VHH binders against Uncharacterized protein MJ0119. Designs and how they scored, part 28

Target 1, 224 residues: Uncharacterized protein MJ0119, of Methanocaldococcus jannaschii (q57583)
Amino acid sequence: MDSWNMKGSKMVDVNEITKYLPGFNCGACGYKRCDLFAEALLNKDVKLEDCPFLLRERFKENYEKLKEILKIKGKIKKEEKYIGVIDGYEADFLLKPLPNECSCRETLLIMDKKELKVGDYIRYRPLGCPIPHFAKIIDEYHGFYIIHVVGPSHRITGEKIEYKDVGIAIVVAFEGIVEGKVPEVGKTVKFIPKHCMMQKVHSGVVVQVEGKRVYIEGIDLKVF
Below, E stands for the ipSAE of ESMFold2; O stands for the ipSAE of OpenDDE; V2 stands for 0.75 times the mean of E and O plus 0.25 times the DockQ between their complexes.

## First folded at step 20 (VHH; framework vhh_8cml_1)

Design v4 (from t33 with E100P; at its last fold request DockQ between E and O 0.44; V2 from the best seeds 0.00; counts 0 for: pae E 4.0 > 2)
Fold by OpenDDE, fold request of step 22:
Structure v4 (fold): chain B 224 residues (1-224), chain A 123 residues (1-123)
Amino acid sequence: as target 1 above (224 residues)
Amino acid sequence: EVQLVESGGGLVQPGGSLRLSCAASGFTFSSYAMGWFRQAPGQEREFVALISRSGGYTDYSDSAKGRFTISRDNAKNTVYLQMNSLKPEDTGVYFCAAKPGTWYYSPKEYDYWGQGTQVTVSS
């Protein structure tokens, strides 16, 4: 059966499922769009219960219909392997940004003496990474900075963004949405942040899990 | 007792402006990210704007971008939403919400909510 026919069939199934979803594209389930959530349902990456709206009385009928559809059309997830580009290592999962965010959230320890404030743009090199990064500080907590990695596209908007060079920063945590099998709290994991320019496998310890959202600490770029 | 009290809503014509205020009490305001959400009739509550604890980071829904401005005064325990160039589609109840620590776009992440203030944009 030609790869094209499978893609077509999958697309039809996604569309069918999407019709029964709330259609709010709100990201509450961890996906920006309901069609993406539908795809995830077909792949058994998520559960219907991951959509908080489907659990409402208003969508009760839709919920039941979706259950029936998924019983029939639910495909066995082909174990997608996540392979680091630079290192060739296999990761447990891909870490995607939180809904509507441009990158995973990174928590940084910055030792530079420059005064930093939330909203600042910084240039930094993560410890263990050979590539400089550009980021926006989105929050500060107890001396740690939470950032979004920003791509070169910020250069396109014509606003001369001033980046503060803070030298080497230590990435202490990641927060994002798991693509793949959701790990358990306390587990050491290997993951690839979606926004990682090198698509390098990272390691850390899962300290919090809420649905598909995970918080990973003790970040290491060394993978054994 | 934790309280969030919205004010500043009302009836305006298309193209008009409103400034919403949300007065917070009963918690350490400066330790909370704040957000504005709205709910139109027959629709689900949707994200409008958020602001970090320090006020250094803000973001908006696509609909609000360029028209709305969120700000806060931590000394007054108040968050504001300046709404310009209002459209009929902006009609709804606007809610203030508080999140301890870092902001999120998802309303489920917010711990405290106001009762809302009605905004009606009509000719």
Scores: ipSAE 0.892, ipTM 0.958, lowest interface PAE 0.4, mean pLDDT 90
Fold by ESMFold2, look of step 20:
Structure v4 (fold): chain B 224 residues (1-224), chain A 123 residues (1-123)
Amino acid sequence: as target 1 above (224 residues)
Amino acid sequence: EVQLVESGGGLVQPGGSLRLSCAASGFTFSSYAMGWFRQAPGQEREFVALISRSGGYTDYSDSAKGRFTISRDNAKNTVYLQMNSLKPEDTGVYFCAAKPGTWYYSPKEYDYWGQGTQVTVSS
């Protein structure tokens, strides 16, 4: 896949670029799929930062690797404000995972009845979000399931994980650590969960605060 | 009154095994998440293992993974820690901890603690 042209320069192919792109196929860069964006990068029809997700901290390593591959010089931008990448709306804070956890906790109401237990892996689409999520059930509460978003780990780790497809689920709560100004209980807040694939602003009502740890209910999931 | 009583600690040689038990009383055991934490001399209490209310979710610190197994028997109100391939670095006081509802890694989130049982790994 890496080869040299007749002029002695190393050719960079679409596959090498595509593997470091976020892979959401969301269209935010003007191309329906990320492999089309990768092709456009090679044709110099777009610039790397036209993918808004590459500018976020979670993709810092991907962005730096892509700069190296494409021979782009520059530094990753550090963000001082919490702006939704897709919608441009300002959030009050980022919501990070609890210490040693892989994602913020989400509490789900699962619409489709399934035989589910704590420890199961699921695939779901949050009501109001076009992107399928992959998660592990870590606990249960009054008919709700508490989950970690894990991504399609079977592709990355080589582990053989079987996901139960539960269809549409409603995200009724988030729990995590505030990066930014800690909110007061009872306030409506706008936030971006760090694990959100679209980096989209969410809203909800703060139910519990302990230091920087917050629990937010009444979630309004907005998509573009 | 909530009570957690650890047992099964002792002195073992490196490479040996111990099985810790924690007997619980004074609460509905199946409604509580359980954890094992340890404290070495001069160090803060650190996470070792956790188990969800149902027993369906477990996790371990990096140092414990692959060597230790947490389990619970809700009929006997007991949580266990099977410790294999013990190392001198595992030496410390091991505490059983409980909280109502869901589990967390941080010891600050746990409401109830046992008195601890000493584990010493030396030749």
Scores: ipSAE 0.466, ipTM 0.810, lowest interface PAE 2.5, mean pLDDT 82
ESMFold2 (binder alone), look of step 20: mean pLDDT 87; pTM 0.872
OpenDDE, look of step 20: ipSAE 0.860; ipTM 0.941
ESMFold2, look of step 21: ipSAE 0.017; ipTM 0.499
ESMFold2 (binder alone), look of step 21: mean pLDDT 87; pTM 0.873
OpenDDE, look of step 21: ipSAE 0.857; ipTM 0.942
ESMFold2, fold request of step 22: ipSAE 0.259, 0.194, 0.293; ipTM 0.693, 0.629, 0.691
ESMFold2 (binder alone), fold request of step 22: mean pLDDT 86, 86, 86; pTM 0.864, 0.863, 0.865
OpenDDE, fold request of step 22: ipSAE 0.890, 0.888; ipTM 0.957, 0.957

Design v5 (from t33 with Y112V; at its last look DockQ between E and O 0.38; V2 from the best seeds 0.00; counts 0 for: pae E 3.6 > 2)
Fold by ESMFold2, look of step 20:
Structure v5 (fold): chain B 224 residues (1-224), chain A 123 residues (1-123)
Amino acid sequence: as target 1 above (224 residues)
Amino acid sequence: EVQLVESGGGLVQPGGSLRLSCAASGFTFSSYAMGWFRQAPGQEREFVALISRSGGYTDYSDSAKGRFTISRDNAKNTVYLQMNSLKPEDTGVYFCAAKEGTWYYSPKEYDVWGQGTQVTVSS
């Protein structure tokens, strides 16, 4: 390494840095793959904060580990507002998982004719999101599947799980807990699901409210 | 009239087994998710086990995992809880609950409740 002290230097590797990056290969940092961003970090061409997902609470430990590896001082900045990373738009609220659930619930319309049953694990790409999702089917209703998002396959997930690849799926509803002002039934809302890897502002129409629990249909990944 | 009736409770020694049954009437059983909840004296009801409408998805509290099995027979309108390796901490009143549609962990989401059946594990 050109700028590294060779005496006592560690072998800082692209793979070691990439391990702690989110791994979405989404391009939000200006690089089409996370390993390219990791290489740019080693070359000091970019800041760690140029990956917007590292600034989110879900990646707090990753961010701190990467700061340690790269010997960058400072603390991750707390988000003041619910601002979508991709769009830069303000959402009305953050949508959190129901109590004791690992993600907000999504309701999917799956066009693939594969036989699917409750309990199956699937891989899908939501229409309008470039990131493949991995999910467990937790219920079904008249051809719709209710799922928990369980994480992307590029991360170490522990147990080896066989995911049925169902291709593109349409997310037709979200259910979760509002962090923010609870909307009224019938209102069009903008929200960020906490499990959303892109932190993209979503929109939809609230069809049920019970306390802070909301059920939102008519999902559009565009902001009004 | 919608109704849930639990049975199968009783007194058992530690390490013993019980099978609870819950008979449902007055609603379309196959359209309802079912849950078992328990309540010790002076405590709030706590989640024990749940089962989806079809029976294809089940889940358990941490204390029940590996020891309890929930199942349902939609032809008989009955949900069951097989409880093995019982411990004194399992003592309480066990309630069957139903929710039309999807399942939830929170007891407040369930609309139909049974009277409960007492389970006592000797200490």
Scores: ipSAE 0.337, ipTM 0.741, lowest interface PAE 3.6, mean pLDDT 82
Fold by OpenDDE, look of step 20:
Structure v5 (fold): chain B 224 residues (1-224), chain A 123 residues (1-123)
Amino acid sequence: as target 1 above (224 residues)
Amino acid sequence: EVQLVESGGGLVQPGGSLRLSCAASGFTFSSYAMGWFRQAPGQEREFVALISRSGGYTDYSDSAKGRFTISRDNAKNTVYLQMNSLKPEDTGVYFCAAKEGTWYYSPKEYDVWGQGTQVTVSS
C-alpha cells in the first residue's frame, strides 16, 4: 500500500527499497541484511554505492529505480533538530551505532586495577554521567577499552551476566554513524548518542570521518 | 610483503567438517582484527566470521552461527575457521581478511586479503 505523508508525498518504506536490493544479505555494505541497509538508505546513513552489487550491470535497473525512490524521499526530510532530553540543548547530530552493532562504540579509560579482558562485561559509571552503565568489552587498544553498552536490559530479561564493577570510567571517544549533517574533521561538535539512556548532549572533536562514520574524541558531558 | 595465505579447503560431504587456516606475514598480526568471508559462484563476497586482535571477541553470520568457530594464534600469525555441519550452501571460496585495529563487519574496512581457498560441500 502506497503510504503518503501528510504533505502528500509518497512515503517509501523499507520493504519497497529492499525489494530492489540484491537480497544477498552478504554484509558487503556493512549490514548483515539488505533490509537493514534499506533502512540505512532511508536514514541517509549510507548511499547506494555502498552496496557493491548495485553497481553491477545486472542490477543497473534496480540502481536507477532506487535512485529515483530515494530522490523523492530526500526532499521530504525536514531539518530535524536534535534536542537533548535532559539538558534541552541542541545537538548537531544524532550518533547511531555502526551497522549491526547494538550501541555506539565507546572508548573507555578504566582506572580500576581489576584485570579486564576483551569479552568481559563491565559495570561502570561514566565520568559526568549520573547513572551506571553495563557494557561489553569488544576490543582493547593501547590500554583503552572499546565497549558496547549492553545494559541494563539483562535485568529485565533475567539473563545472568557476570559484570566486573570498575567504578568510574572516562569516556574518551565515540564511534558511530551520523544522523544529520556530517561534520568535518577537526570540528568541535555536539551530539546525542542514540543509545544514551538520558539522551544527553555530548561534546567532542571529530578526528576521523569516513562517509557517515565518525570518530569523536575529547568527550565531554558538559555542554554550554 | 604483506600476505595472507588460506589453506584447508577441499571437498567434503554434507555434515562434514573442515578447518581453514590463514597464515599471515609481513605485518604485525596481533595488531589486526581478522575476518573470514566467502564467495559462492555468481554471488558477492559475504561476511562469515570475525575475531578481535586478542581473540576475546568473535562474531558470526547467521548462517555460520553455531556451526563455525573462528580462532587465532597470534604466536603463529594464524587465524582459523573450524567449520562443522557443513552444507552445500557453504560452498564457495573462503577468504581471510585483516583489519588493523578494531574489527568491522563490512569487508570494505579490511586492508589485507588472501587469495582464498575453495570449499566444496557436495554429496
Scores: ipSAE 0.854, ipTM 0.938, lowest interface PAE 0.5, mean pLDDT 90
ESMFold2 (binder alone), look of step 20: mean pLDDT 88; pTM 0.881

Design v6 (from t33 with A98R; at its last look DockQ between E and O 0.16; V2 from the best seeds 0.00; counts 0 for: pae E 12.6 > 2, placed apart)
Fold by ESMFold2, look of step 20:
Structure v6 (fold): chain B 224 residues (1-224), chain A 123 residues (1-123)
Amino acid sequence: as target 1 above (224 residues)
Amino acid sequence: EVQLVESGGGLVQPGGSLRLSCAASGFTFSSYAMGWFRQAPGQEREFVALISRSGGYTDYSDSAKGRFTISRDNAKNTVYLQMNSLKPEDTGVYFCARKEGTWYYSPKEYDYWGQGTQVTVSS
């Protein structure tokens, strides 16, 4: 729903629509008042032609003006809200994978001291997430492992992939592309990684920004 | 002393191929990811390709994808860039670089650079 997004950031609101409607409040469109019909138009729950009087010659100018108004709203990028499914918190943005990558890059601190190397496939449970994850190690950085989250199946190779079970791991950082407002370095942000199965809001501090690409550390999954 | 020495550049017609080499010395080569960057006159250095320490992961710029192949031989301390289907837009000085940071597209995350080898694709 976009009813909140019509304030301050868009030039079309229910009053603009209502003033060009016939104003008869007749109920013929399925709504008892024309302002309710205007709200339904903005929510795209009805068509403009559902008002039978707008198609009459008397209201031709009104109809054309409403088409113009609704066309302008349709071309304005809607304000997007990113709400965590599990926790209901509003995030500042979604974090998408880097181009041609299957997931955001995550940096893990792995508690198991097993010998791990780039290219290894691991099974782990992120601290704060009850769902086991499967990942491929793509780099190492001072005792941390950078990974892509992958699925548990061998989709392309036709071979059984042997996952090293490393138990609990802590997600230390995320790296990806912002969908939404790009944050400033040093700010604490709330974000949803696109691959998060729980759709849980994460928080952290932005360390690097280049265009829409960001690196976020100090990851916290606490509900607040 | 860390040294990276590129070779294999030259003049090539559109559609041609070149193979660049980068010989590394003065560090444990197998412990570092490596990248190739290029710089056209009047432009900033641009990411071309990345290869992980073992060679098990590679990444490419959109312009290189499907035409260039990065590889490495850890026994010979050498990273390669096979460049096929070359275009005039590929003209520039090509640098190999040692990756130190986690930010793989930015030249700021590479701590040592070669002197570069010139690639010229005539139109």
Scores: ipSAE 0.000, ipTM 0.215, lowest interface PAE 12.6, mean pLDDT 78
Fold by OpenDDE, look of step 20:
Structure v6 (fold): chain B 224 residues (1-224), chain A 123 residues (1-123)
Amino acid sequence: as target 1 above (224 residues)
Amino acid sequence: EVQLVESGGGLVQPGGSLRLSCAASGFTFSSYAMGWFRQAPGQEREFVALISRSGGYTDYSDSAKGRFTISRDNAKNTVYLQMNSLKPEDTGVYFCARKEGTWYYSPKEYDYWGQGTQVTVSS
């Protein structure tokens, strides 16, 4: 049932929008469920184009319908500022983990000669970071390790996890979901990884963008 | 030509198991992450599982987690979905899909799909 607001305008609800979304609940747009994405659309936190599937031919009609439906007066987006806690620098955006993941994905270059495999837990200090990190290796690609930061919470919980100390590791890349304005490919950006213990502003170059998902390389902790 | 061919579907009782296979051809299989989706009648297609190119990373829908296991054999150009503890709500057509690009998790770039294989869980 089409609900009308008191001003006689058609009220668009989340359910109505959700019907036209792909319904994959895939997280590609940064939201675990399409209904959450729908809500974000209504709040003008995201754009239709942030769903990569809507841009496909098979969803063309849906895209057009949604475009029509979303002709609603957008709520004034409060400019959220992202400020690093330690450095006091302003970041362009917050980088959140991918859906259902505990941290952003970091790609590490590990120089230690210890044998590492997917599933291993490691202790390392990122180059440029004064704090040791505990992470789980979740993948390996071309000699790089992809990790989730998982510690040091285990020390609080008392969970006995065996970590391999690999010394200093170089963070090569971050992957995650942008909270804020999605940058363009090729742009140098400042960002705060949500899981960063220091909430420090990081810098890098955006090399891939898909919806709200970004892959950032050339990671540096030096921010000017 | 890129081809994905699913197999292994069928009728199974609740609590039963099925192993789906998806044979890929027409592209460098190891260069692509793969995923499984399913679609029940009258419902939208939903994500089930994904596996990275190397197979080192996997993820599952909440419904699939703990019951389903996605795996791949790059030498055989095949991705698998082991489904255990099947429930009636798991009934649907299961699709294998290729995820394009370098992303490990996001299914945003699924560009090719199989024809699907029917899975029916019924007493």
Scores: ipSAE 0.121, ipTM 0.588, lowest interface PAE 3.0, mean pLDDT 85
ESMFold2 (binder alone), look of step 20: mean pLDDT 84; pTM 0.852

## First folded at step 21 (VHH; framework vhh_8cml_1)

Design x1 (from v4 with K99R; at its last read DockQ between E and O 0.40; V2 from the best seeds 0.00; counts 0 for: pae E 3.6 > 2)
Fold by ESMFold2, look of step 21:
Structure x1 (fold): chain B 224 residues (1-224), chain A 123 residues (1-123)
Amino acid sequence: as target 1 above (224 residues)
Amino acid sequence: EVQLVESGGGLVQPGGSLRLSCAASGFTFSSYAMGWFRQAPGQEREFVALISRSGGYTDYSDSAKGRFTISRDNAKNTVYLQMNSLKPEDTGVYFCAARPGTWYYSPKEYDYWGQGTQVTVSS
């Protein structure tokens, strides 16, 4: 029995493990910090899959690297579950940006009476989300504005951008590429937009599908 | 009937310039997003530049950025591609494309295409 319970592994440091973890220190795995999770991995108290972020496409390379480092042998069946980090609800799919775009497209109803033009940069707070968003207007649609979320990346470049503060806006639609099972038109779906800072499950009704591209309206940010 | 007619192509030396035009008819031009795409022999059609309905948003492929400028004149129903600092790699047939509503990068999203104009960059 003792030979079957062998703990043979090479010396690896907690720092080696931690650098491939997402680093959010979010507590979703049961540990307050990712370095504590890394220590638990070395002690075999938890599985890699207990970190919900490691199961996401963004962290696929990290997950594979960690399997190599930990000498995990065997094929873990990949079941892509899309769980909201903040709320814990299961989504039907992840919504990724269209090819070559920096974010999913959002369509906004803007309540502020400022004059806006395609090409303008705006600051808004989505109704139902406590986090201010920064965006560029990429088109107009029958009085609504279609935007890319552009966020801190423009601040990192050192470029000064004049943002028009439009206050609260309602997100009326999302457009993007499905990672997961592609829904049929007319279905009510739960999804996580890749650019969502809270990684919160959204809901809406699919109104158009072309391959993996979907357009979703009737957006609800609250729990079902 | 919708028509897109490109013009302005030709033979040019490396480092030279060309201005492509695309005259549109048969639809309300200001309601359409426009794009330029190119195709070299044996290659797939690739994105070069796009412009929103109003002209307020433009974007370019990595190879075109900084050298090419897309513009439109909605009063003349024409979209343009100013190509500067041309390189042999820019050689190909350049197509004007249109779709109603908003722009996309993928050529499959565009409903109408011109016949193309040849651009050849060589000495």
Scores: ipSAE 0.420, ipTM 0.790, lowest interface PAE 2.9, mean pLDDT 82
Fold by OpenDDE, fold request of step 22:
Structure x1 (fold): chain B 224 residues (1-224), chain A 123 residues (1-123)
Amino acid sequence: as target 1 above (224 residues)
Amino acid sequence: EVQLVESGGGLVQPGGSLRLSCAASGFTFSSYAMGWFRQAPGQEREFVALISRSGGYTDYSDSAKGRFTISRDNAKNTVYLQMNSLKPEDTGVYFCAARPGTWYYSPKEYDYWGQGTQVTVSS
């Protein structure tokens, strides 16, 4: 059965499921769009209960219909392997940005003496990474900076963004949405941040899990 | 007691402007990210704007971008939403929300909510 027919059938199924979803594209389930959530449902990556709206009385009928559809069309999860590009290691999952965010959230320890403010753009090299990164500080908490990695696209808007060079920064945490099996709290995991330019496998400890959202601390670029 | 009280709503013509205010009390305002959400009739509550604790980071829904500006005055325990170039589609109840620490787009992440203020854009 040609790869094309499988793609076509999958698309039809996604569309069918999407019709019964709330259609709010709100990201509450961890997906920016309901069609993406539908795809995830088909892949058994998520549960219907991961959509808080489907649990509402208003969507009760839709919930039941979706249950029936998924019983029939739920495909066996092809175990997608996540392999680091540089290291060739297998990761447990891909870490995606939170809904509507451009990158995973990184928490940085910055030792540079420059005055930094939320909203600043910084240039830094993560400890253990040979590549300089560019980021926007999106928040600060107890001396740690939460950042989004910004791609070269920010250079296109013609506004000369001034980046403060802060030297080496230590990445202490990642926050994002798990693509794959959601780990348990306390588990040591290997993951690939979606925005990682090198697609390198990272390691850390899961300290918080909420749905598909995870907070990972003790970040290490050394993976054994 | 934690309170968020929205004000500044009203009836405006298309293309008009409103400035919403949300006065906070009962908690350390500067320790909370703030957001504006809205709910149109028959629709779910949706994200409009957010601002970090320091005010250094802001973001908006696609609909609000370029027209709305969120700001805060921590000394006054108040968050604002300047709404320009209002459209009929902007009609709804606008809610102020607070979250300790960092911001999120999802309304479920916010702990405290105001009662809302009605914004009506009509010719």
Scores: ipSAE 0.882, ipTM 0.953, lowest interface PAE 0.5, mean pLDDT 90
ESMFold2 (binder alone), look of step 21: mean pLDDT 87; pTM 0.877
OpenDDE, look of step 21: ipSAE 0.852; ipTM 0.942
ESMFold2, fold request of step 22: ipSAE 0.387, 0.372, 0.287; ipTM 0.750, 0.742, 0.669
ESMFold2 (binder alone), fold request of step 22: mean pLDDT 88, 88, 88; pTM 0.886, 0.888, 0.885
OpenDDE, fold request of step 22: ipSAE 0.881, 0.880; ipTM 0.953, 0.953
ESMFold2, last read: ipSAE 0.342, 0.280, 0.338; ipTM 0.736, 0.669, 0.727
ESMFold2 (binder alone), last read: mean pLDDT 88, 88, 88; pTM 0.888, 0.887, 0.883
OpenDDE, last read: ipSAE 0.875, 0.878, 0.880; ipTM 0.951, 0.953, 0.954

